# Designs tried in a protein design chat: VHH binders against q9zpq3. Part 5

Target 1, 317 residues: q9zpq3
Amino acid sequence: MVTLIVATTADPASINPAAALLAMPGWTAGPILPPDIKSFSNKQTRVIQHDRSIVKEDDLDLRWEEATGEVVDEVIFLSRHTAVSNRPALTVHPIGVLHLKDGESPPQGGKPGWAALPSTRIGPWFRLLKKMAEAHGLVPEFEITLEATHHGPITNKPTMFLEIGSTEEYWKRQDAAQVMALLMWEGLGLGGSEEVGKWKSETGKRKVLLGIGGGHYAPRHMDIALKDDIWVGHLLSGYSLPMEDPTQTKTTPGENYIGGNWRQSIKAAFEATKASFPGGEILAHLDHKSFKGWQKKAITEFLAEESINVGKPNDFT

## First folded at step 1 (VHH)

Design s2 (framework vhh_surovatamig_d1)
Fold by ESMFold2-Fast, scan of step 1:
Structure s2 (fold): chain B 317 residues (1-317), chain A 125 residues (1-125)
Amino acid sequence: as target 1 above (317 residues)
Amino acid sequence: EVQLVESGGGLVQPGGSLRLSCAASGFTFSSYAMSWVRQAPGKGLEWVATISGSGGSTDYVDSVKGRFTISRDNAKKSLYLQMNSLRAEDTAVYYCAKPLYSSGWEFGPEAFDIRGQGTLVTVSS
């Protein structure tokens, strides 16, 4: 079974970490994935390099399996991060397009209503990245943060994005690229150490964070993700939880129905998270600052109906 | 620094054809995938087509597959969109764009780096 790392030559924040990783020992040239995707092999890791949009090249995991006969365990994407704040950042996030309606075009890949299986490594590698960035002098210049679930590409195996942001100046930073390469090198055990963030039946502490609400950078969920032994699944920003105000809807008097696809978003994120963490204890954490009283009540009731346990920060131990 | 200048739009009858051009400057054109995106009157941006930096791979929105062809000339730093069998619903301002990755919806998604004024395509009789 292999870990597939995807880079694109179109993006310096993608190709530079890949090049830094490939400069480390143990790599050999692998097969070309049709039509023109180069690959490199090291133990159970495969780096593939294309020249297209990172968020629109779908099903690379299945395409790798078809071309090679190898089973893909997970996919890690290397990408730029952009932000209107222009603040430098190193980020980790799960992918999915729960914020779009059926029929809306996803400008950054994926498909409406879809959430990828989240990588089991998100929480452990976020913590490792923060330590490595600190050790290599990137903090406080670079903010080390999670991002809520967003964009594509479509994948079929557990997936995470590793990003360098947020402007062209920072996408080209070689020290940031080297830290990302070191994260992958140590995290995947390529130098002979034990892998970080691998989900196993013998894992002693198995609490998995499902984030509900809050902003794109998941600040209140991120505080939980920094705790030792906590795993991270999907993180649903408020933009993925559209809830129609029942006082403004044209419903029969006395009805408590709250429209919007918020139930579908929560269920999709929960099911995908559950699939990535078999036997895990999934605990939903609500960012209460992002919700009105009627929203919090409706979400809490829906979570109870779906048998999704709710936790406060102190419950994550 | 980055400049993208679109041209080639105009009024065309249903079933007609137009070829759009985009002149790029201020960046290493061949190193970037390029896209065409459009905005119909009163609507949001819609991605239409993308071509890889080498020109070896192309992708299209379903509604234009078989009708539109994206191409590029890296030596001339130019991007093209050949539009055939045009329909009334193709009426829009067309922009050439360097794709950008999402920064998240709270901070606004930066799907495309759109620098030019676009070129208006009107399909009408």
Scores: ipSAE 0.000, ipTM 0.167, lowest interface PAE 12.2, mean pLDDT 85

Design s3 (framework vhh_surovatamig_d1)
Fold by ESMFold2-Fast, scan of step 1:
Structure s3 (fold): chain B 317 residues (1-317), chain A 124 residues (1-124)
Amino acid sequence: as target 1 above (317 residues)
Amino acid sequence: EVQLVESGGGLVQPGGSLRLSCAASGFTFSNYWMSWVRQAPGKGLEWVATINQDGSEKDYVDSVKGRFTISRDNAKKSLYLQMNSLRAEDTAVYYCARGRIAAAGTYPEYFDLRGQGTLVTVSS
């Protein structure tokens, strides 16, 4: 089983971390992914270098399996992060397009209502990234943060994005690229250390965070993700939980019905999270500051209906 | 009292049909996804079918697709499984369960409520 790292020459925040990683020892030429995409091999890791936008490279994991015969275990994408705040950041996030309904076109890949299997490494690597960024003098200049589930591409194996943001100046920072390369090097055990964040059948009843609500950078969920031994699944920002105010709806079907695709978003995120963490204890954490009373009540009742356990911060130990 | 009570199991010959019923009480049935799961002799629990709150979405395990139909009647607080073209391999205790199973999830899944089961035996 192999880990696919996907980079693109079109994005300095992508190619520079990949180049820094490939400058480390042990790399050899890998198979060509048709039609002519180059790859590099080191132990069970494969680095693929695209020349196009990676958020629309659907089914790359399956395409790799068809072309090479190797079974893909996970996919890690290297990408730029853009924010209107222009703040420099190093980010980790799961992918999916849960805020759109059928018929809406996703501008950054994926498909409406879909969530990828989240990488098991998100929580452990977020903690490792914060430690490495601090050790290499990037903090406080760079904010080290999670991002809520968003964009594509469509994948079939556990997936995460590692990003450098948020402007052209920061996408080209070589010190940030080096820290991302060190994260992958140590995280995947390429230097001979133990891998970080690999989920094993014997991991037992470890706690997995399913984040519900909050802003794009998941600040209250991030506090939980910083705790030792906590794993992270999907993180649903408020934009993925559209809830229609029943007092403003002229025709409300039945008692206390709240429209919007928020139920489907929670279902998809929960199921994908559960599939990535077999045997794990999945606890939904609500960012209460993001919700009005009627929204919290509806979400809590729905979680009970779907047999999704709710955890308070102190339950994550 | 929160409970699920199954009925409709029995002995049937290969190629035959059975309709299983599940009566729910003590909770708002219309608010929940409902599932059918089964356990063959000497084997673990296997998910069979699931249905959403209003019956607009249904999923099945591949081995029963096209032969089994899940349905519900929210007014009667009842869940059903119509089983056609039964095979010896369908022999199992069938359980009504409250909740949903993920298509790619591990089994057995957590269901916060499950009935006592009804035995279906398919033999000649």
Scores: ipSAE 0.000, ipTM 0.104, lowest interface PAE 22.3, mean pLDDT 84

Design s4 (framework vhh_surovatamig_d1)
Fold by ESMFold2-Fast, scan of step 1:
Structure s4 (fold): chain B 317 residues (1-317), chain A 127 residues (1-127)
Amino acid sequence: as target 1 above (317 residues)
Amino acid sequence: EVQLVESGGGLVQPGGSLRLSCAASGFTFSDYYMSWVRQAPGKGLEWVATISSSGSTIDYVDSVKGRFTISRDNAKKSLYLQMNSLRAEDTAVYYCARELHYYGSGTPNDYYGMDVRGQGTLVTVSS
């Protein structure tokens, strides 16, 4: 059972955290993943380095299993973050492409309607990242935030992205790279501490956040994710929940039908979250501020139909 | 109101070059990721290239890497695609596209789909 960490030499926000991690003790050269991907081994962790787009190199987990015979438990990607605001940020997010229609080519990898299995570590490592960034003097310069589910690559095992943003200046920050390396080092227990964020049969607190609605940075869901012992699955921003305004289709019988792929998005995100957290108590949290009355009503009715439990912030304990 | 108008298509021989332009109006161009997508005869839409709102992040479909260059001029509200070393398989109608419009609060970060596309400009690569 191994954890794959994926880096690309094309991205300083990817290769610099990888290099910082590899400078820590215990690494040895591993096998080449065909055709030419370098790997490094330390305990049950494998770092692989390619030179292509981080969001388009699909199925690295299955390719590793085929080449080595090792079972992959999870995949952690190291990547740049870009924002229109150009604000510096350190981010954690699950991946998937739930907002595109069938037949559209996703510009940032993945495939339409797909949600990866979310890493069990997202919530615990987001909290750990925030503490480490504060301890190393990166706050308030760097915003420490979650991101909603977006982009690829296609993976088959629980997946998480760790990102440094938002501009070339910040992608090259060595202090940010070092904090990301420390997060992975401590989080994976490579220095001999207990791993952080492993989902086990003995896990005492099992509430899992499924975020519905809100902006890309999931601010209301993030408040819940900051609570101790809360696990995080998929986070669906408003752009992944296209809902057609029924007032624009008055000529159609069936006043309760609302068009758009929002039902498929919720179902895909829920099923993937459930698969990552066997035995977990998955609670959907709606960002009510993001929804009109008719949208909230339709979403809550659909959640009930799918037997997806709804929680308010105080239910996450 | 929101409008994208492509130009620059035409007939060109294999190995030749063309530069496509897209003029944007009716929205704050500098806030949006922009893309070029194409549709070859008898095929579906294929994404070609994306550029971030600032121009700092650029990505291409593998088949055009090293041959095509996407660029933008935010002051002129224009998107460009420089196409070099053209091949018969590049024959298509090329569309300028804006990212998917999001609902609610927040800032668009990455291109996630086509919100609106222009009328297209035909590129034919043939002898």
Scores: ipSAE 0.005, ipTM 0.165, lowest interface PAE 10.2, mean pLDDT 85

Design s5 (framework vhh_surovatamig_d1)
Fold by ESMFold2-Fast, scan of step 1:
Formats: structure tokens, sequence, C-alpha cells
Structure s5 (fold): chain B 317 residues (1-317), chain A 125 residues (1-125)
């Protein structure tokens, strides 16, 4: 069983952390993933490097299994982050395209209505990244943040993205690349330490955060994710929860029916999270500052209908 | 289906004021943060200002702090940018943008950043 780390030479925020990691001891050249993807091996970790869009090369996990016979446990992608604010950031996030309706073409890869299995490492590695960035003098210049679930590529195993943002100057920062390499080195136990963020049957009684609402950077969900022993599944920003105001819409068959794909988004995110954390206690946390009363009521009622438990911040460990 | 229609641009003398508007449709406006971005002739996009879904949190690029004010009216599904003490350097096409995953992940093209057609602001004597 192996961890795939995916980098693209098209993106300095991708290839530079990969190069920094590969400069550490223990790497050997691996097989070419057909037709032309280079690989490197160290213990149970595999780094693959392509030259295409990081968000549109689908099924690299299955392609690796087919080519090598090795079972893939998880996929970690290295990527640039961009924000309209142009602020520097180091980010961790799960992937999926829950904000698009069936039949729409996703511009950043994935499939409408789809949520990947979220990596079990998201919460533990977010905390580790914050500590490492602070220790290496990147804070407060770089914001260390989670991002809500978004984009592709399509994967079949637990997946997360590690990103450096937000502009070309920051994508090329070698100190940021080094911190990302140290995160992977320490997190995967490549130096001989215990791995960080592995889900085992023995840990199955731990609480798993399912974030509902809030902005892209999930600020109120992050407060929970910073707590020790909290695991993080999908995080649904408001853009993935389109809710049509029933007072402003046409009459529907149900008197208080609220249109939009918000129910489908919640269910897909919950099911994917549950699949990544077998035996885990999944608690949905609503960012109440992001919702009007009618939205909070509708979401809470739907969660109850789906038997999804709701947690207040104090209910998390 | 997301539609953003900017208006309010025009020719103004240095030191003058303009109020830009953005009419939004096709999404639950009150649930999303919004931003103004601009593109000067022959240059790339520059972020100008951001406002949270409720209007309680606002942020600006340093060059416009104290001169520009972002605001919103959720009942009218409208975003505004009050521009005071305008300078020649503020000359640009101004776009409003929705808080979107594409703007937070990768640089987006016009078809994917939820921008409208823009409104031209020219600061000249």
Amino acid sequence: as target 1 above (317 residues)
Amino acid sequence: EVQLVESGGGLVQPGGSLRLSCAASGFTFSSYGMSWVRQAPGKGLEWVATISYSGSEKDYVDSVKGRFTISRDNAKKSLYLQMNSLRAEDTAVYYCTKDSPFSYDLLTGPQFDYRGQGTLVTVSS
C-alpha cells in the first residue's frame, strides 16, 4: 500500500515542494507511469511528476495500480493556490465539485455532484502545517488555512491538496516549498518517525468534522479543526449550498420546499466522509453566521432526516 | 447561470467620485462574499475590495484604503463600490465577482471567474 504524491512541472508551487522533498534522503527512481509520467520511490511513498493540469489528470491512483500492481492508500496533490485578494497562504483541502449541477462542465476538473473520499490526514496535517510554518518564520506573512471542498481531479482513494498561494511571487517561494516538503517528510514518517494522520480501526471512535456553510477558508470550522484529535472530512462553503428563498421563488408542490442542490451536496459530502472514516463519529458543524433563520432550520431538519448528528463547537473533543 | 451586471462607470476628473453598482442573479446573493477587481489598459487583473456575505467584514488593497468603500444590499441583490478622491491610476474596467472555488484555487479565465462585462472608469482631465 502506497501514498501517491502528485506534482506537475507546469506549476512552481507544485514542482518546487516536490523537488525539495526529493532532495531529502532515501529516494530512488521509480517506473514510468505510461505514457510519460516519471516516478520516485521512498519506503511506501511514491512521487509522480507530470506536465499537465493538476486538476484534470483523472484516476492517477487507478492508473498507478494498473501499471505497477501496487495498492494506493491515498493521493496527495501539490498545487498553486490563487485568491482574488492576492494574499499569501499555505492551504490544505479536500476535493469535489458539489457546487455544479448535473450536465455542467467543471472548468477545474472533477464531476458535477461528486465528492472525493477526503484524506484522513487533512485535520492532523493542517495542525502540523501551522506548527511548521510558525517554527520556520512564515507566519504571519502566510495565512495557514483550510479550504472548503472544491475542484478535481477525479480520484478513487482518500485525497487532499497542499497549496502555496496566492500569486506568482508566492508560488515560487523556496521557504514555503521547503515547509511543504517538511510537512510531507514528517507526516509520512519518511525520516523514521511515526506517520501523522493515519486512520486505523483502533482510532474509529474519534470525532470527524463535516463542515456546513461559511466562506471558502472555513474560518469557524478551522477553530474546531485546530483542536487536538479532531479529524476533518468535507467542508461545504455557501457556494456548494445553493438555497432558493421560498418567499422569492415560484410555488412548489411542498409549501416550505427550498430549491437548490444543497440537500444533494450535504448527502454526497456526508457519504464520502463516512467512507473515509469507518467507525468514526461524524458531527456536522453549521457556520451559523453564514445562514439566515430559514436556512438554518431547513438544514437542521434535513440533517435529522438523514440521521446526520449535529455538533456545537463544544461537542468536539 | 450566475449573472453579474456592473454599471456606474464613466469619465471623471482627478479628485472626483463615482459609485459603481453590480446587480446579481442566478444564485443566493446573501450567502456569498463578493469582490471588486479591476483591469487597467494593457495590464492584468488587480483585486480592489472584498465584502463578507453579511457586510460585516470588509477588506481593501492598500492603494484604495480610505478612498473606496465597498457595500451591499442583500434585499436588492446588489453590490456597490463608492470611489472617492479618484486618481489617474484608478483608470480601469471594474468587475464584480462572486466568492467562487475557481477564484480561490487557480487563476480563472473570464468564463469561470463569475465576472460580468465590467464597467469602464476613466480618470482624466
Scores: ipSAE 0.013, ipTM 0.301, lowest interface PAE 8.5, mean pLDDT 85

Design s6 (framework vhh_surovatamig_d1)
Fold by ESMFold2-Fast, scan of step 1:
Structure s6 (fold): chain B 317 residues (1-317), chain A 123 residues (1-123)
Amino acid sequence: as target 1 above (317 residues)
Amino acid sequence: EVQLVESGGGLVQPGGSLRLSCAASGFTFSRYWMSWVRQAPGKGLEWVATIKEDGSQTDYVDSVKGRFTISRDNAKKSLYLQMNSLRAEDTAVYYCVREGTWIQPYSEGFDPRGQGTLVTVSS
């Protein structure tokens, strides 16, 4: 299983964790990719460094395969997190642009209606990150949180983002960079321990969370993701589930169709999640606090039509 | 407090030009990629152009390539969009945005962007 870690020199929250990881034992210089992308190798892990926007360099997994002949099994991006709140945070999230429809252009990469294959490591590494951040004295200063599915770049293999936020002061925190490096070092088994979050045919606990609704930081889905042995797929915030109120958009008496691309968003997220977790038991969890009664009814009816199983928090065991 | 204030919009005839400005305050402007996004009447938000922290890289939506130029003045903390050969299709409210905050209006918090600047291309 080859893991491609992507860093950019343009972002201290990207290059500093990468530098900390590369300072650990076992790294050798790898091939230089066109145009002039440096790479480093350690066991089955490859670190590449470019100098461009992290969210707009599409198909780096395929570009690695074309240049080296080596198949990429997953991609991990190192990036800064920005938020209007300016709160310090360490985050983990899947990527995709389900909040935009055809004809809308994404400023942070990807393409409308697209969801990447979510990394199998999201849930397990979120739990590990929280423990490491606590052990290294970053909590409660840094919030340790998931983020809902958002932005690019376009990838073709299971993908996750690891971020340090949310301001210039925090992007440069060396203690945060060291914790992210340690997460990758232990998570990928580079020091000789067993890898964390690898999906195998023999995986015994197979419940996979598909989050539906809630805010950007997925607070209610995050409670489920903190449970041992739970895997995490896509997390659809309310902004990725545009549902047109039938009482406000109904133009003809008797019409009760709920417009918006919410069905397409759920279907895309489900299919991508299913593809990352072959044989997995995918359970959709609705953040009921974020939905009105008519929305809950429509979503649950659609999930039933698509044969997507619904789980309450207690079903995730 | 992060503030972005757009200006320079107005009514122009097809083929005309306008220069939009954005004044930034409350953050270290030179450390962020900046973008222009627009919203046409009855349509969703559309990304228009992006510029790197130091101005060394720019990117544009295909429909404006060769007509629009994004630029910045880090000393003045200002972002610009020079719009040439304007078309009726360019009619929209234009917003400047800091990279990483554009998605926030679709999340649980509200990013209080400025009111934008209206560009109307009509004969």
Scores: ipSAE 0.013, ipTM 0.195, lowest interface PAE 8.7, mean pLDDT 85

Design s7 (framework vhh_surovatamig_d1)
Fold by ESMFold2-Fast, scan of step 1:
Structure s7 (fold): chain B 317 residues (1-317), chain A 125 residues (1-125)
Amino acid sequence: as target 1 above (317 residues)
Amino acid sequence: EVQLVESGGGLVQPGGSLRLSCAASGFSFSTYAMSWVRQAPGKGLEWVATISGSGDYTDYVDSVKGRFTISRDNAKKSLYLQMNSLRAEDTAVYYCAKSTYEVTTGEYVYTFDYRGQGTLVTVSS
């Protein structure tokens, strides 16, 4: 089974970390992904070098399997991060499009109502990235953060995005690119060390965070993700949990139903997380600051109906 | 109560120009990213362009890059789309939309939080 790392020459925050990684020992020219996409091989890792936007390049994992006969275990995308604050950041996130309804065209790929299988490496690599960024003098200039589940492309195997942000100046930072390359090098055990963040049947501590609510950078969920031995699945920001206020949006008097696609979003995120962590103990953590009393009650009741266990911060040990 | 009202559509010849406007009310306009989304006859909704709350970041679908410019006037609570070098395939109803993201995130994501029937753009000789 192979790990696909996807880079594009169209994005300096993508191609520069890939180039830094490829400058490390052990790489050889790999198979061509049709029609003409170059790849590089090192043990069970494959770096593919695309030449356009990757967020709409659906099914690259299946396409690789069809072209090469190799089974894909996971996909890691290298990408820019853009933020209205323009703050420099290094980020890690799962992908999915849970904030749109059927018939809506997602601006950054994916499909309405869909969540990818989240990479098992998200939590462990987030912690490793923070340590490496600190060791290499990038903190406090660069904020090291998670992002909530968002955008595409559509994938079929566990997926994560590694990003450098937030402006063109920072997308081109070679020290940030080097830290991302070191994260991949150490994380995948390419230098002969143990891989970091691989889900194993013998994994002793198996608590998996499913984040519910909060802002895009998941600040309250991030506190839990910083704890040792905690794994991270999907993180649903408030924009993926539209809940219609029953006192303001009801069209039919007497209905006790809270509209919006929030139930579908929670269920899709939970099922995808469960599929990535077989045998894992999935605990939903609610960012209580993002919810009114009626929302908390409805979400908690729905989680109980779906047999999704709720965890407080202290339950993640 | 959020209200978005589109205007500026009409009939234009291929190669011509139009400027669309969107008047926003009922929310803190400057704190939200705004988008233009279109629906061509017999087709689904297609995202066209997004602008951040500050106006410092813009993004476009590839087919309109270099031809369309999204802009905003936060003091007037208005969003604009300047459309140049119009083509027959640009024929669509254009809608103004509000972002689902918190303004501090900057990722270009939209919701179809638009009012009225949109504004029709027809590119024909």
Scores: ipSAE 0.000, ipTM 0.212, lowest interface PAE 11.3, mean pLDDT 85

Design s8 (framework vhh_surovatamig_d1)
Fold by ESMFold2-Fast, scan of step 1:
Structure s8 (fold): chain B 317 residues (1-317), chain A 126 residues (1-126)
Amino acid sequence: as target 1 above (317 residues)
Amino acid sequence: EVQLVESGGGLVQPGGSLRLSCAASGFTFGDYAMSWVRQAPGKGLEWVATISDTGGSTDYVDSVKGRFTISRDNAKKSLYLQMNSLRAEDTAVYYCARAPDRYSWGYLHSDAFDIRGQGTLVTVSS
């Protein structure tokens, strides 16, 4: 059992939080992940230091297991975030590529129709990150936000991304890097505190958010994720839920079919979320502002067919 | 119904220029960041450029920086891409794309873009 943290020297928003973490006590040089990726060890945490873009570096967890014989429990990626607003942000998100069809090439890694197991830590660490950023004077300059499920790489264990954005100036901010390092240090219990966001059979409050609809930053789902004791699985933005208007996309005369891969996306996200949270109560939350009446009807009917329970914000307690 | 109609593509020699246009309808154009995304023959989608809702901020993929300029006219509900110093590797179908959700600060990732139009083909060849 091990937590694998992936950093790359090619990205200041990646290597600077890693360097800040490695400057804390208890680290030793670890084994080389072939061909020449350096690693560092502290208790059950491993940091690997890559030298290229990480969103296309598939199966790093399996590659670590093959090279070392250690079972990987989870993967945490450190990465930059880019936004056209140029707004500074600290973000947390699950990964997957659910809107692409088989045979399409994903420009930022992953594979069509795939969703990673979401990290159990996403909800708890999002809340912890917000508190730490506030305590260290980064808010309101930095917005602290979730992102919907997107991009790769392909992983086989619970995965999340931690990002600093949104421009080159902000990717290099050392105070942001220190806060991200502190998040990992406290979250993983490396200083001797209890780990944050570890899923176990005795977890008392076990409601897991599956977000359906909304924009990339999942604003309505974030309101739920800010509640104590709520866990977060996949968050499906509208781009992962293409629903073709049946009046415009008839396949046969008189056929009323809602095309697009939205059913496959929901099913894949649900199954991956369920696998990360055994025994959890998974509740789908629809961002109603994102959907027309016919879309809401189709989605709720499909959720019922798949035995996926729907929750309103007040049901998450 | 959201509609995005691209135009302005064509055959151009290496080193030449083209200006692409996108006419938007069916949504509040000024509320959304807009992007140009391209797909070369036999390859996946590649993000090219993005412009914020007000036009105050722009971003570009490294391979086109200094050569391409994205712009918008919110009154005309139109998006533009001025392409200069064109190269053979710029050959692709170019799509106008609405960035995800007007409530986002803006977002730069090709998998997130809402592509609705048929695109416009740009061929850079002698």
Scores: ipSAE 0.011, ipTM 0.232, lowest interface PAE 9.6, mean pLDDT 85

Design s9 (framework vhh_surovatamig_d1)
Fold by ESMFold2-Fast, scan of step 1:
Structure s9 (fold): chain B 317 residues (1-317), chain A 124 residues (1-124)
Amino acid sequence: as target 1 above (317 residues)
Amino acid sequence: EVQLVESGGGLVQPGGSLRLSCAASGFTFSSHWMSWVRQAPGKGLEWVATIKQDGSDKDYVDSVKGRFTISRDNAKKSLYLQMNSLRAEDTAVYYCAASPLYEQLFSGQEPDYRGQGTLVTVSS
């Protein structure tokens, strides 16, 4: 089983961390896949390099399996992060497009209503990234943060994105690229150390965070993800939980229905998280500051109906 | 036709207050996150504040936190920015922007909609 690391030459925040990683020992040139995708091999890791949009090259995991006969265990994407805030950041996030309805074309890849299997490494690598960024003098200049589930590409194996943001100046920062390379080198055990964030049947602490609500950077879920031994699944920002205000909806008197895709989003995120963490104890954490009373009531009632356990911050130990 | 029309800019002395407005038409205002972004003379575009579709979530750039307040009125299809304790460094053209997502994701992507801007000058 192999870990695919995907980089694109179209993005300095992608190709520079890949180049820094490939400058480390042990890499051998691998097969060139149509349409001209270069690859490099080191132990059970494969770096693939294309020149297209990082979020629209679908099924690279299956395409690798078809071309090589190797089974893909997980996919790690290297990408730029952009935000209207222009704040410098190093980010980790799961992918999916739960904020769009069926029939809408996602501008950043994926498909409406879909959530990828989240990488088991998200929580452990987020903590490792924070430690490494601090050790290399990037903090407090760079904010080290999670991002809520968003965009594509479509994948079939556990997936995460590692990003450098938020502007062209920061995408080109070589010190940030080196820290991302060190994260991958250490996290995958390429230098001979133990891998970080591998989910095993014998994993002693098995609590998995499913984040519900909050802003794009998941600040209150992130506080839980910083705790030792906590694993992270999907993180649903408010934009993935559209809930129609029943007081402003034209309904018959006494009808208690809240429209919007919020139920579907929760179910999709929960099922994908469950699939990535077999035997895990999945606890949904609600960012209560993001919800009005009627929204919190509806969400907690729905979670109970679906047998999704709810946890408060102190339950994540 | 989609339109965002900013107003309320002008000349204000340091320490003064100003309220910016943005009138939206041609799209479903209540389904979009709304932001204020600014561009100071000779500088790049800087995000100032964002507000969620229903007004529940708000976020601000650190330099204006505690001084500026973003708000919206979905019935009137209007976005507001209350600016207090204005400083010379707040001098900029202020733009109203709309997006279905919290952040404008991916390099080079424009907001779904962006207005013409309103000039705010903080000078004695």
Scores: ipSAE 0.006, ipTM 0.264, lowest interface PAE 9.3, mean pLDDT 86

